VHH binders against Outer membrane protein assembly factor BamC (bamC). Designs and how they scored, part 12

Target 1, 338 residues: Outer membrane protein assembly factor BamC (bamC), of Kangiella koreensis (c7rcp6)
Amino acid sequence: CSWFSAKDGTEDIDDRYMKSQQDLELQVPPNVKQIEVQDRYRVPEGVIITNRNAKGKALSLDPPQLLLVGGDGVREDSEQSHPTVWVRHQDTPFMNYVSRFMMQKNIPVISSTEKQISSDWISDEDEDIFSQYIGSYNLDGQRHKVTLEIIGQNANEVAVQARNTQSQRLVDDKWVTMNTSKTVASQFLNAFLGFYDTERTKEARERILEEGTINVSLGTNSQGQIALIAERDLIAIWEHLPSVLEDLNLSVSDRDQSAGIYYFNVKEPETGFWAWLWGNDETNAKVDMEPGDYQIHLAATTYGVSMTFKDEEGNLLDSNLVTKIYPEFAASFKSRGK
Key: E = the ipSAE of ESMFold2; O = the ipSAE of OpenDDE; V2 = 0.75 times the mean of E and O plus 0.25 times the DockQ between their complexes.

## First folded at step 4 (VHH)

Design ma3 (from m8 with Y105R M107F; framework vhh_7b2m_4; at its last look DockQ between E and O 0.02; V2 from the best seeds 0.00; counts 0 for: pae O 15.3 > 2, placed apart)
Fold by ESMFold2, look of step 5:
Structure ma3 (fold): chain B 338 residues (1-338), chain A 120 residues (1-120)
Amino acid sequence: as target 1 above (338 residues)
Amino acid sequence: EVQLVESGGGLVQAGGSLRLSCAASGFTFSSYDVGWYRQAPGKQRVVVASITSGGSTKYSNSVKGRFTISRDNAKNTVYLQMNSLKPEDTAVYYCAAVWYGESYRGFDVWGQGTQVTVSS
């Protein structure tokens, strides 16, 4: 066996196991991990139809390529000769995200400046990782160079353009120049936009979770039903709810962000001497609710967000029950030690 | 001043192991993503492995399962443990950092490289 280098075999094994496991478990929120990069770079058929009605109408003889239009704060600039989007962005240098994209997606880089970064050849070979993000429009036997560039900026927006600067096709073991392609540039831009959206969402979530006190009061939603009221925007409450439910030993069973609904479960309490001995009663729900499945419906209000509690069938919970559980939810929303 | 210094390269037989080090000064690794790259003769410089400031790792398909990237923030050092080396791994290996800071400096800092040669 030559499992160890003469120099560092033992140390390396220990460092790899500890750092990889700890960093992975602590640094990436679980619900973000379930989103695969491939889903972000594919063009869903439903999205294509929606985007045509909103942004684009022109179609080429090649398969159509549309920029992904699902993230807030991104708009296409159809008047540019190369694929270009305006991205809402402040607070950090935009090109830091471009360079992180290139490194984290294993895209070879030949040059970079504060406004522009250019790849070396990207092809379908094993060590050209960009190919897994280019989608179904990448043809085997081609290689491309692409550039991302900031071509405009105002107080709260950055215009980023993708250009396919060189393209070649493999013919009889020789690389032959071919025309460059807006399709390749669009696929590259979409890959970057997917990365950018993921990173900005993670950063926003981390900031929201580190946010100071979130005060919650009893009130009514727009339909006059009893609800918990927070003077924060919808996305802030949406991102805080999983940690609140976890703090109260309640299990998130599902969620529907388009409808604004969280589903959670209240487990049967564990009681008796053996539960006490093994500490299982310390994981019992911290709210006085009957075991079962429940829903929380979030809706924007004039002054914030309402959280309406419903049973598994969608019926409104009794106001006395909501009043009874409110103090524990309010306490969990309120941060300490910041 | 920001500097990166690679070390640990050399000649090794196929199937053997090497550990490369990338020592940094002038910044903290916790604020930067760091990557190992290689350039074989006549080939372009390509990324082999990267590690984010948060500790997430990525590997090229050609080295996945054989190479491990890690970081020691107290020493400002990133390591690349290379096991089961193949002649195809012969290259000059470089480390690079990309920024999270207030100014753009991405891909501005490279080491001078360390040669790895794998004999059959």
Scores: ipSAE 0.343, ipTM 0.753, lowest interface PAE 3.4, mean pLDDT 73
Fold by OpenDDE, look of step 5:
Structure ma3 (fold): chain B 338 residues (1-338), chain A 120 residues (1-120)
Amino acid sequence: as target 1 above (338 residues)
Amino acid sequence: EVQLVESGGGLVQAGGSLRLSCAASGFTFSSYDVGWYRQAPGKQRVVVASITSGGSTKYSNSVKGRFTISRDNAKNTVYLQMNSLKPEDTAVYYCAAVWYGESYRGFDVWGQGTQVTVSS
C-alpha cells in the first residue's frame, strides 16, 4: 500500500491497486521453492571480471541505458525494439525466477502467466527495495508498470523482454500519464538480471555444498572435441572452477562469463636452491602443463558441463595433454577444490 | 588467517542432543555459504547440512527433522543443533565455508572437526 502514498503523506489509494492486492495472489509457480529474503542483488559477475582484465568481452560500467549482459549466459538481443536479453537457462522454468523476483522485491503483480508477468505500479516509495537498482533513474514522483515476457526460447536459452507499459508522474497530488521509457524497462530488466544471477549463483553454491563432490570424467564436448565432463550444471561448475584452479596452483587471469570461458595462467616453476630444498609443491602448478596462458571453455551438455581446454591462441590442447591433466582436475573437483 | 574452529562435540546417549558451533575468522563470514559435514569411521565425508548467506538451509535425508543449522553473522558462527541423536550419527563433524569471494577466486575453508559420539 505504501507504493501509492503521496510524498506529503496523503494516501492516494488506488482502488485498482487495492483490488489487485486482494484479488491477485501472486501465482507462485508450483516448482518455486521458498526463497530467503535477499536484500542485495549483484551486478552480473561478468561485468566485474571484465573490468579487471579485458581479455573477455568488455562491458560498460556506465550507468547505462544499456542492459547489463555480463551475467552467465546473458546476451543482449539488440534487434528487438524493447530491452531484450537471451538468458542461458535450463531445468527450472525461467518465469519462476521472475515470480520470485517480484515477490522478493514486493513488486505488485497484476498478471502472471507462464510467459509473462506484469507489475502494477512501481513507485519510489519502496526505496529500500528498488532504489539500488533503479539508481540512475529518478523515480521521484513517478510510478511505472513493467512487463517481463519470454518472447523466445531455444534449447538452452530464453529471450526475456522488458517493457514499460505505463508511466505516470505526480503533479499537484494527481497522477498524470507520461511517456513510457525504454530506460525504465532496461533498468527493471537489469534489476531482475542481477537478482537472477545472484539467485542462480546461490543455488549453485547450495548444490555444491549439498553434493559435496563433483565427479569429472574424460569425454567430449558437443563438437566432439576432447573435454573434461563435470557432472553438474554450468553455474555450479563456473562458480567452483576458481577453487579448483587455485587448488591446482593455477592462476585465473580473466573470465568471460557470457562466453563461459576461464583464462588461467600456469606459472613458471620456482627454481633454485630454496625451491629444491623446500620443494615446489606448494607453489608450482600441480598439473603437468607448460608455463603460459590457457583457456577453459565451459558448456552445458546432456551429461553435465564440458570443460574444453585451449591454449592462449584459442587452439585445442592436445588430447594427450588433456588426458594427462585429467586426474588432477578430477581429484580437485572431487575434493571440492580444497 | 582464514580458519574455522568447531566445538561442542562430545559423548551423548542415544536420543540426546548436542549443539555444535563453528567459529569463523579471517574472512567475511556473512557473505558466504557454510555447511556441516561429518565423517564416520571408515566412511567418506558427507554433507549434513548447509546454510547460505541468505539463510536458506538444506539437510541430508538422514538428519532431516532432527538437525537444524543456523548462523549468527554477528558472531561469525554457524551452529548445528542436533536432536534425537542416533548411534549412526557418530562421526567427526566438520564445518566448511564456501568462499566464492573476491576476484572470483574461491576456496573451501574447513575446520579441524569435532568428535561426536552417540552411545546406544
Scores: ipSAE 0.000, ipTM 0.183, lowest interface PAE 15.3, mean pLDDT 74
Fold by ESMFold2-Fast, scan of step 4:
Structure ma3 (fold): chain B 338 residues (1-338), chain A 120 residues (1-120)
Amino acid sequence: as target 1 above (338 residues)
Amino acid sequence: EVQLVESGGGLVQAGGSLRLSCAASGFTFSSYDVGWYRQAPGKQRVVVASITSGGSTKYSNSVKGRFTISRDNAKNTVYLQMNSLKPEDTAVYYCAAVWYGESYRGFDVWGQGTQVTVSS
């Protein structure tokens, strides 16, 4: 599902931004202004947000189409005559991402090398991200050829430049040569950067899965309620949760796999002579919760699995309580994933 | 060095079907994204269908619903099942691979092509 979404790009990135924004709002203290939190929060993918609504932005006097967002290691090279960015990259050949972008976005390729790839004609007919989301107003009755090239690199960064090499417009049902546009090149570069960041994010998640660690953070479920978010698939979390609960000295009382619910019990701590003699502290719950019966509701999300805590009646646990027990659950999941 | 070999082309009547194969050697096939391209006489080479290493597929608008791309990693082969063929599908069909690994291969890994001719 997430792979299918990532393939078609910017709408999924927008959804992730909105969900992360909602998570921050839930966790923000009451005396912090929401607009200030929103203004400080940026899309980590390093792609210009304004290009996601190309038609509306084209009607305003916007700054240049090529803008960087976030502190994710993408920076503009303003000294170049063509749109150019330095991208933090240091593990695999950078051009593999460019080649994957061209193939997965169905952009025809006329030539490719380890440092340069050149497209054939791109038009509105292709239904790619360039025409559909960031360039439809520029491609109406037009077609363009573009090139992405590595023009420099160092130990931690690669400089990528986009050029619009040929352009034509439809005149009397015939294609006629027209001047190339740096705006077209910038839009194409931004589309690639969005793809690149989506792929790198997916690879980071896959690395976590491969390493066998399960990272858990505080966040929200699909209903905007506080939850623990585990960065693994639903099957893995379902299978590991009993061991996590056991590690925390919590007794699993029932399971409903179809509904995604684990029922568990927090025992009364043992007290008295026998507790002193036999050391019953080893069987007491490792999380600070009132004795009783509880539920954990699991649901798949874009970012992994949400684990929502409820009491015996099915009411949500207090966000302060969930925040309090989070570190012990996170530590247990991290050790169980190995 | 990576080698791709296309096969399965031929002459077929409009409305007919063909199954193309792209066989790979010299590399770990499961690590590659693979695409099918076609080039008709006097025209540019265009993308028809692609499949990622994970199995996700994409099709050009002209073939969507008629063509199906699939892979068999155990046989190092990618297939293109072409149904409801039209005269406009007449072209030489090529496969290309894009590698996730340490070395760049990109679109430089092209096969020799296989001819598909659809009669009206």
Scores: ipSAE 0.230, ipTM 0.664, lowest interface PAE 4.3, mean pLDDT 73
ESMFold2 (binder alone), look of step 5: mean pLDDT 80; pTM 0.808

Design ma6 (from m8 with S50A K58R M107F; framework vhh_7b2m_4)
Fold by ESMFold2-Fast, scan of step 4:
Structure ma6 (fold): chain B 338 residues (1-338), chain A 120 residues (1-120)
Amino acid sequence: as target 1 above (338 residues)
Amino acid sequence: EVQLVESGGGLVQAGGSLRLSCAASGFTFSSYDVGWYRQAPGKQRVVVAAITSGGSTRYSNSVKGRFTISRDNAKNTVYLQMNSLKPEDTAVYYCAAVWYGESYYGFDVWGQGTQVTVSS
């Protein structure tokens, strides 16, 4: 597998995204649009989405493969009668993640203890809740109750087990009991594991951000070329840089982690109706650069990390330009370390 | 290395089914919104299905009811189940991941594409 060219692949996504935002501006005031844009950058809390008009045909599709393991730090416990995995976990109460999962996914809870949480009925009626939690197929008027339970723990791992405790099918506007399924339990467990991985990743990034102020100065890279020098380790700068670019209204178009390169685009400034509706300060790049495609090359140095700026062809940017944009980059990095 | 790899494409007869897979490496895929795009010869690339990090799905009108997008975050993989395939579905299918995070990621990653050919 190799990367697509930044211009070909990522440019296509950027164009679509910008057009969608402009369409919204035709219908709503700038203040309302600003709130809507913020919602796009966070996972909505308590949102329930219906399957709309695809239900009947979706039921004919095969469900996703029902393996419980595939990510780092998760392994199946095949000795148990119900779907069970061991998850690497050491630092905090594991049930906090189970509780957050239930709450943020709007899964109704009937009981909760130190080691077990039980759902009320999860159904695919008008709310289509179940298809969001266990995949994209319609359940054909089914509803289920499930539990997640900690059944074991050691110094490095927690064993979590899922059970489908009750199931019913809708027949002539009446719920009729049907057999429970290990498939339902496995899909529910997989949905939780996906949530857990996302939450742990977010927490790791927030810890890096909370380590304090990131100082950025003008200097040179290992080849003696002009660069911005960030006083943190390479992993931290790699993880902070996308947020810095976003803060400066620069569109990240691609990345190459092995080479330490971020590709970004400086958009043409808005004019006319769009500038009036949206305002230039909210949409235009906050750095004085010509519109076009650019690269940032990262490398570890004795004093931190060097960030070397290049144009689309890989040629070094003029030192006067790098000096001019430095204050905005330094300010953005400084705010990311608090 | 940060990359996406598509698989599962091939030749199939009209009315048949295929399941495409998009596997991610080098980043935490579960935090990303993912779309399936397709490009027929001489046409522009268009989105056919998308799934958010939260599991919400959307489909283009041309595939609604026939295609199903799903994800398995434990396997770092997104799937596109394609049923009732038509000759018009012939295209190179691309997987793309985007991050609109509050703190760290604001970038796009594309796969290399996988060919789907539907014969009549």
Scores: ipSAE 0.000, ipTM 0.078, lowest interface PAE 23.5, mean pLDDT 71

Design ma8 (from m8 with V98I Y104W M107F; framework vhh_7b2m_4)
Fold by ESMFold2-Fast, scan of step 4:
Structure ma8 (fold): chain B 338 residues (1-338), chain A 120 residues (1-120)
Amino acid sequence: as target 1 above (338 residues)
Amino acid sequence: EVQLVESGGGLVQAGGSLRLSCAASGFTFSSYDVGWYRQAPGKQRVVVASITSGGSTKYSNSVKGRFTISRDNAKNTVYLQMNSLKPEDTAVYYCAAIWYGESWYGFDVWGQGTQVTVSS
């Protein structure tokens, strides 16, 4: 149970830690898979690595820490020097989830802005169990400061980067500075991603049950392909989609409910005399798509329903095109709710 | 302007009581989950109590049974009633609200803090 969804309002925070200890030790949500971080080192087989760049000193390479990506709407950004993921997110302030995470896990905060939050020392030396969140990963007399920062965003994704900004270890009862670690940053990012996914799952479930307005965002389906994500149950989206398509001047040509597919046609624009006489925008598609036959594939996801667009042959539509037509689809769906 | 303002702190003897208030302005307070944090000199800021937008409450083990958090959405205010105060409760107390809504403006709102000193 989270801070915000708990039924038992008198619950002890320490008791919650005892009951939810597995959450503090990185419990993986059902809809998220741990995957290997892409290897940033590319070494030919047969190269001896242990002394490769040392004159009288050995080198040791540690495996990279796993990131909690591969579920709905989270992907790694392997081109960044620090652990970074792109998270599907739209129409809700992303930093709310970061703030809730810090508060729920009792992680001390030294500074917070709309794009960045920085922790104070997180240590296993503190007797306050909530201040030792990272200590649940067996820090062994270490303390760390970490930062989560939004380093980029697009229409439906936020790039979140974790940095371990300061580290110290306890030596003879004194804190001594040590090198920061990408492993610590990855562990912290993974803990946040697990929390985020759990919160989004709860919110998606609540929206489905409320039968409110139909919110549609741009994201990815379960296969990592670009899709529109509708925050309602599959039956509701299936039943509303024909009206949405009609509103956009798109003709439904067929449907396969067992496969979750709608087939539709984009008509050629009327030109010349009749366009002049009758008005071009009365009959033409309200979305900028080439004339032809298309498919929308529906599938249930953690956030509701994914709608994946394909051409007549079943090939994915270009992500730029899907991004371009998204606003008109979102507006039409939103009008179909309450 | 978006802000939280704490009040009600002060000096009190052990066994006494204080009620802290946190007044919100410039945003839709009723949509926020709100927490009280405290920070003693040389120590990290830790959570004391929280209340959700729906009214569910949680307390740290050190204050459970002595402190009560409540909110009044009509007055855009959250309260922390502190009873049976101990010298170890001496700290600066901060109010924090976690923003809800439908925009990229999302940020938590922190107060500037109010000092509570409990004499032995």
Scores: ipSAE 0.000, ipTM 0.221, lowest interface PAE 17.1, mean pLDDT 71

Design ma9 (from m8 with Y100H E102S S103D Y105R M107F V109Y; framework vhh_7b2m_4)
Fold by ESMFold2-Fast, scan of step 4:
Structure ma9 (fold): chain B 338 residues (1-338), chain A 120 residues (1-120)
Amino acid sequence: as target 1 above (338 residues)
Amino acid sequence: EVQLVESGGGLVQAGGSLRLSCAASGFTFSSYDVGWYRQAPGKQRVVVASITSGGSTKYSNSVKGRFTISRDNAKNTVYLQMNSLKPEDTAVYYCAAVWHGSDYRGFDYWGQGTQVTVSS
């Protein structure tokens, strides 16, 4: 069983929590280059066009900075003819984020497949799409059709490409076809990436909050014997147990991954005269158990994971003892990452 | 009949080392917790190190990393190895023993003390 191959099980779960929280908080921006306008302002003689923040010429733009999602980055694919980025992504269908973006921004969809979604006409006056970044061209009286497509994928990245497929401008109350622009495609891609980053950050935070707390109740294992029931999968409980035992000042003496057993020791408490002299002893076990060696047997159940306590010889601990120590174990699991 | 006899004290320069010994007789030493106390001129007596009958050790923050307490039950002796001595370690050092199972909040037996003087 390779379920426990990721680490030796002595790693602090607080370190994992802090690392995941750091990934969310770091959000160190990768630079996504905004592609300059090509042929977008080209007009026949005698045609009047309204252009905002542009006096008949394309302006140079600073590339926008975007946040990383869960420590994942975004990198430009400069070998493609259209604006393309590789986004670090795994374990969920990427197109679901594209679909949610279109829906949330009220962008009309003309076609959708597993790897491509195409818009109907959208106005360049949509500030959520085209005016999100400082230095963007502000054009009025224009409408565009855009496409987002997955053009590649590997184990940890998805390549998403944007294309501006059709563009028109309003001239004397009539729509006139104009050249498509890689700048429009880039602005649309950047708007999606901003949406994607926000959604992934929310999901990662919700996952950390859910994974930062574990509910433990008193119940029975599959054999009807008293046990603590943790509302998580077996892998998660196996990984969290060393930190829980450490919190309770119990030392892990061995583990049997294939059998799902943790062996731990309750040290003889330092009591009497020396405890009085030195003050409170932070190293004494926080559970009322006789000094000695014990076992925790883990097994997956319909309601999570059962943790069955046994003595050194493998005999089930008395139900009164398990009931007595339950509150401290439950509190330690529940306070995880807080 | 019952006694704790201390030895190993003396005058030493700052940065030097001394090893104190406390030899016990007249009681079942292996069943006793043992500690080292010190009392500097004009100061209160303070505990510096302890060792239980089971071998568990504790140290005061002022000596942690510099002093090591150990015991040899076969010789009925406890030791205090003092390294990197400082002038502020100057004191009379006392060995004291208390039965591990005792409810008494004090020591059953005390040594006579041994003078340690650290020159600046």
Scores: ipSAE 0.005, ipTM 0.365, lowest interface PAE 11.5, mean pLDDT 73

Design n1 (framework vhh_6qgx_2)
Fold by ESMFold2-Fast, scan of step 4:
Structure n1 (fold): chain B 338 residues (1-338), chain A 123 residues (1-123)
Amino acid sequence: as target 1 above (338 residues)
Amino acid sequence: QVQLVESGGGLVQAGGSLRLSCAASGFTFSSYAMAWFRRAPGKEREFVAAISWSGGSTFYTDSVKGRFTISRDHAKNTVSLQMNSLRPEDTAVYYCAADSRYLKTLESEYDYWGQGTRVTVSA
């Protein structure tokens, strides 16, 4: 029984680690993000290795321990001895999501407080929690106890830490204690983060559907540029935008669906006897913009769609101008949701 | 105008492999999360795999982890599902779905659906 035989009997270890890192980057759960930083041109950050870098340094069969952190809403706290992330969170008690995760995944709970929840035994056969990927090894007949704890909080973020508190393996039909692992803790934390992102996205969508209106706010796109943020999916905004532009007396001149761009025209104000008789407001733009050609660039975000305004040359409109036209766009969108 | 077209289904023996493809048109593909769902004979539609708009995140149902791989190609506007070590219980009609939100597992949350491609795995 050679501990080197696994290296020879499978893919090259260096190739397996590279493939594992690439696959894990693709398998990183989406994080709950600020709407304006989740642009289509923004690529999520990669995988962070915690606990150790095992590439040729350790003389053991232990795989590297990876903490899956991706995107703009989650960042690793590498100064902690246990897997820890800071999650963007602001509106409701964070532990409600932890409790819901435990219940939905049928994870038995031993104890729960305002800042900590502790599991009873979880089988490593639970692939929903302990995902199988290259560089991670699960053995049939293992079971683990884990905790999630809030170790810090500020106005915009919550620090959550995972600990593997007890582990056992089956030997001759008896449970025998084994060493705890940061890999188990990281896998559990990653499973929670995936649940959290999915749940927050679902809640945002359910809120929009319940209200029956399209809410638009001022914000920024993924590049930090001022934009209008519509709390609806991209297809809905794409389909409704022509009616919104029409309502504001703006003419759609072209569109590029693959790039997510609407081109529109602001007409010269009509003057004369007939305009006077029937009112200049009937055909004139309802937004205070200089006559000319403009662009709206759409990009999907976690909670909706960013709408970035540009002139004919593709230059950003001044933030004061975007702020000035925002109320009319918001009012028009709000009336289109039902 | 918006369309998702699945292909690559067929009959295969247990232990075999198939690659399903979904061609997307009529929307900004690179802005959408994409998913695969399946419906087995006499069963409800179930989640199989999902990939984020950037391709940086994927999610799989327990029964296919380690056997199936989801990927996307922005240049070709396609999402693919590589299915290895197929089992008779993988027999189903496979559907491609698109949504502007990220990595969802509930079918009710997807806006656009393909018409499906049939996969039959013999014992």
Scores: ipSAE 0.000, ipTM 0.114, lowest interface PAE 19.0, mean pLDDT 71

Design n2 (framework vhh_7qbe_3)
Fold by ESMFold2-Fast, scan of step 4:
Structure n2 (fold): chain B 338 residues (1-338), chain A 121 residues (1-121)
Amino acid sequence: as target 1 above (338 residues)
Amino acid sequence: QLQLVESGGGLVQAGGSLRLSCTASGFTFSMGWFRQGPGKEREFVASISYSGGSTYYADSVKGRFTISRDNAKNTLYLQMNSLKSEDTAVYYCAAEDRYIKSLTPEEYDYWGKGTRVTVSS
């Protein structure tokens, strides 16, 4: 599996663009609050209140509800009997995010309406959905059916409620019904909120990458090494880089599409009577680099594409050198973005 | 929780200049400046896309104010030149964590506390 197709100079731009954004889906969003969940242990017994003249009466108290916090733009609705949050959301069909969540997590759907989706059985065996963004709570050997429903909406917010509709546990190779849990519903809702935040962040960055101007800044790649960061999709940078190198009088010597590497050569400066006489440096490199062979390694990042510079042997270029050549590369890319 | 902190306000003579800064505690996509003068509603001043490639200005400040941003520093700037007494206001930094093409305050979810600019004639 190559992140570039070896056979396709006409490869679908959407396919590679989507692939470059896949790394974003694995990150935990910085605004999602991870909540420690108590282990599935023995529920505290109810408080026994003995009336003055009675033999005794046991009162059962409901377990405390989990705090549902997904970060900025999410608030809990404590007035509801089931886990419910108000999510900041405008002018996009909210249920599309719920549908994508179900599909991405391979959750089978029994029924779907414009305001409600109901799952078939979800097992902890195949999907770690119920421990996402919540502590060490483990559902191994159990399965649950859950529902996500829009119960309210205004101009700026959508109210989403989660319900655990059915639960079973495995006993002697047979599924046995057990009580539904607000904890399971809360865990499911938190998993969705984490997905939602990641998806919205991805969409915001896709908008940045779709801007017509190719902006390049100094930054770091995923390994923490100095790199130029281009604010466009990987396909656009791959396709424009040869022209950028040409603008800078750098010769492309080879390319490895599957690895995302461009190989280029910095020529010896033209020296001679004719160069002196005419003052014509049109063939000399426009970046201050030693003559020789170099590599540019491309990789997708959260904000675009990292371009990491290496020498002929694959060793990183000095950070001072990368900083020095950056302005010329940035100017050339910017001119190619319209 | 995303926080926006403005700085750079103060007292300046008509025809003078000021530079406002706004630092964000986290990721911001769309950013802008709004202002509220004495007895007026909050009005749009300028906005900028994440890349800085698209900028929008209110007609009243066009040609005098310049909006810019430094994403490495999570900082938004407003360079105000040729200041007029009508520019006297509290200036607010606004941000959104998604793409928006809007000039209305209601489209922005995150706001700073404001920085006061007083232009004396």
Scores: ipSAE 0.000, ipTM 0.116, lowest interface PAE 14.0, mean pLDDT 73

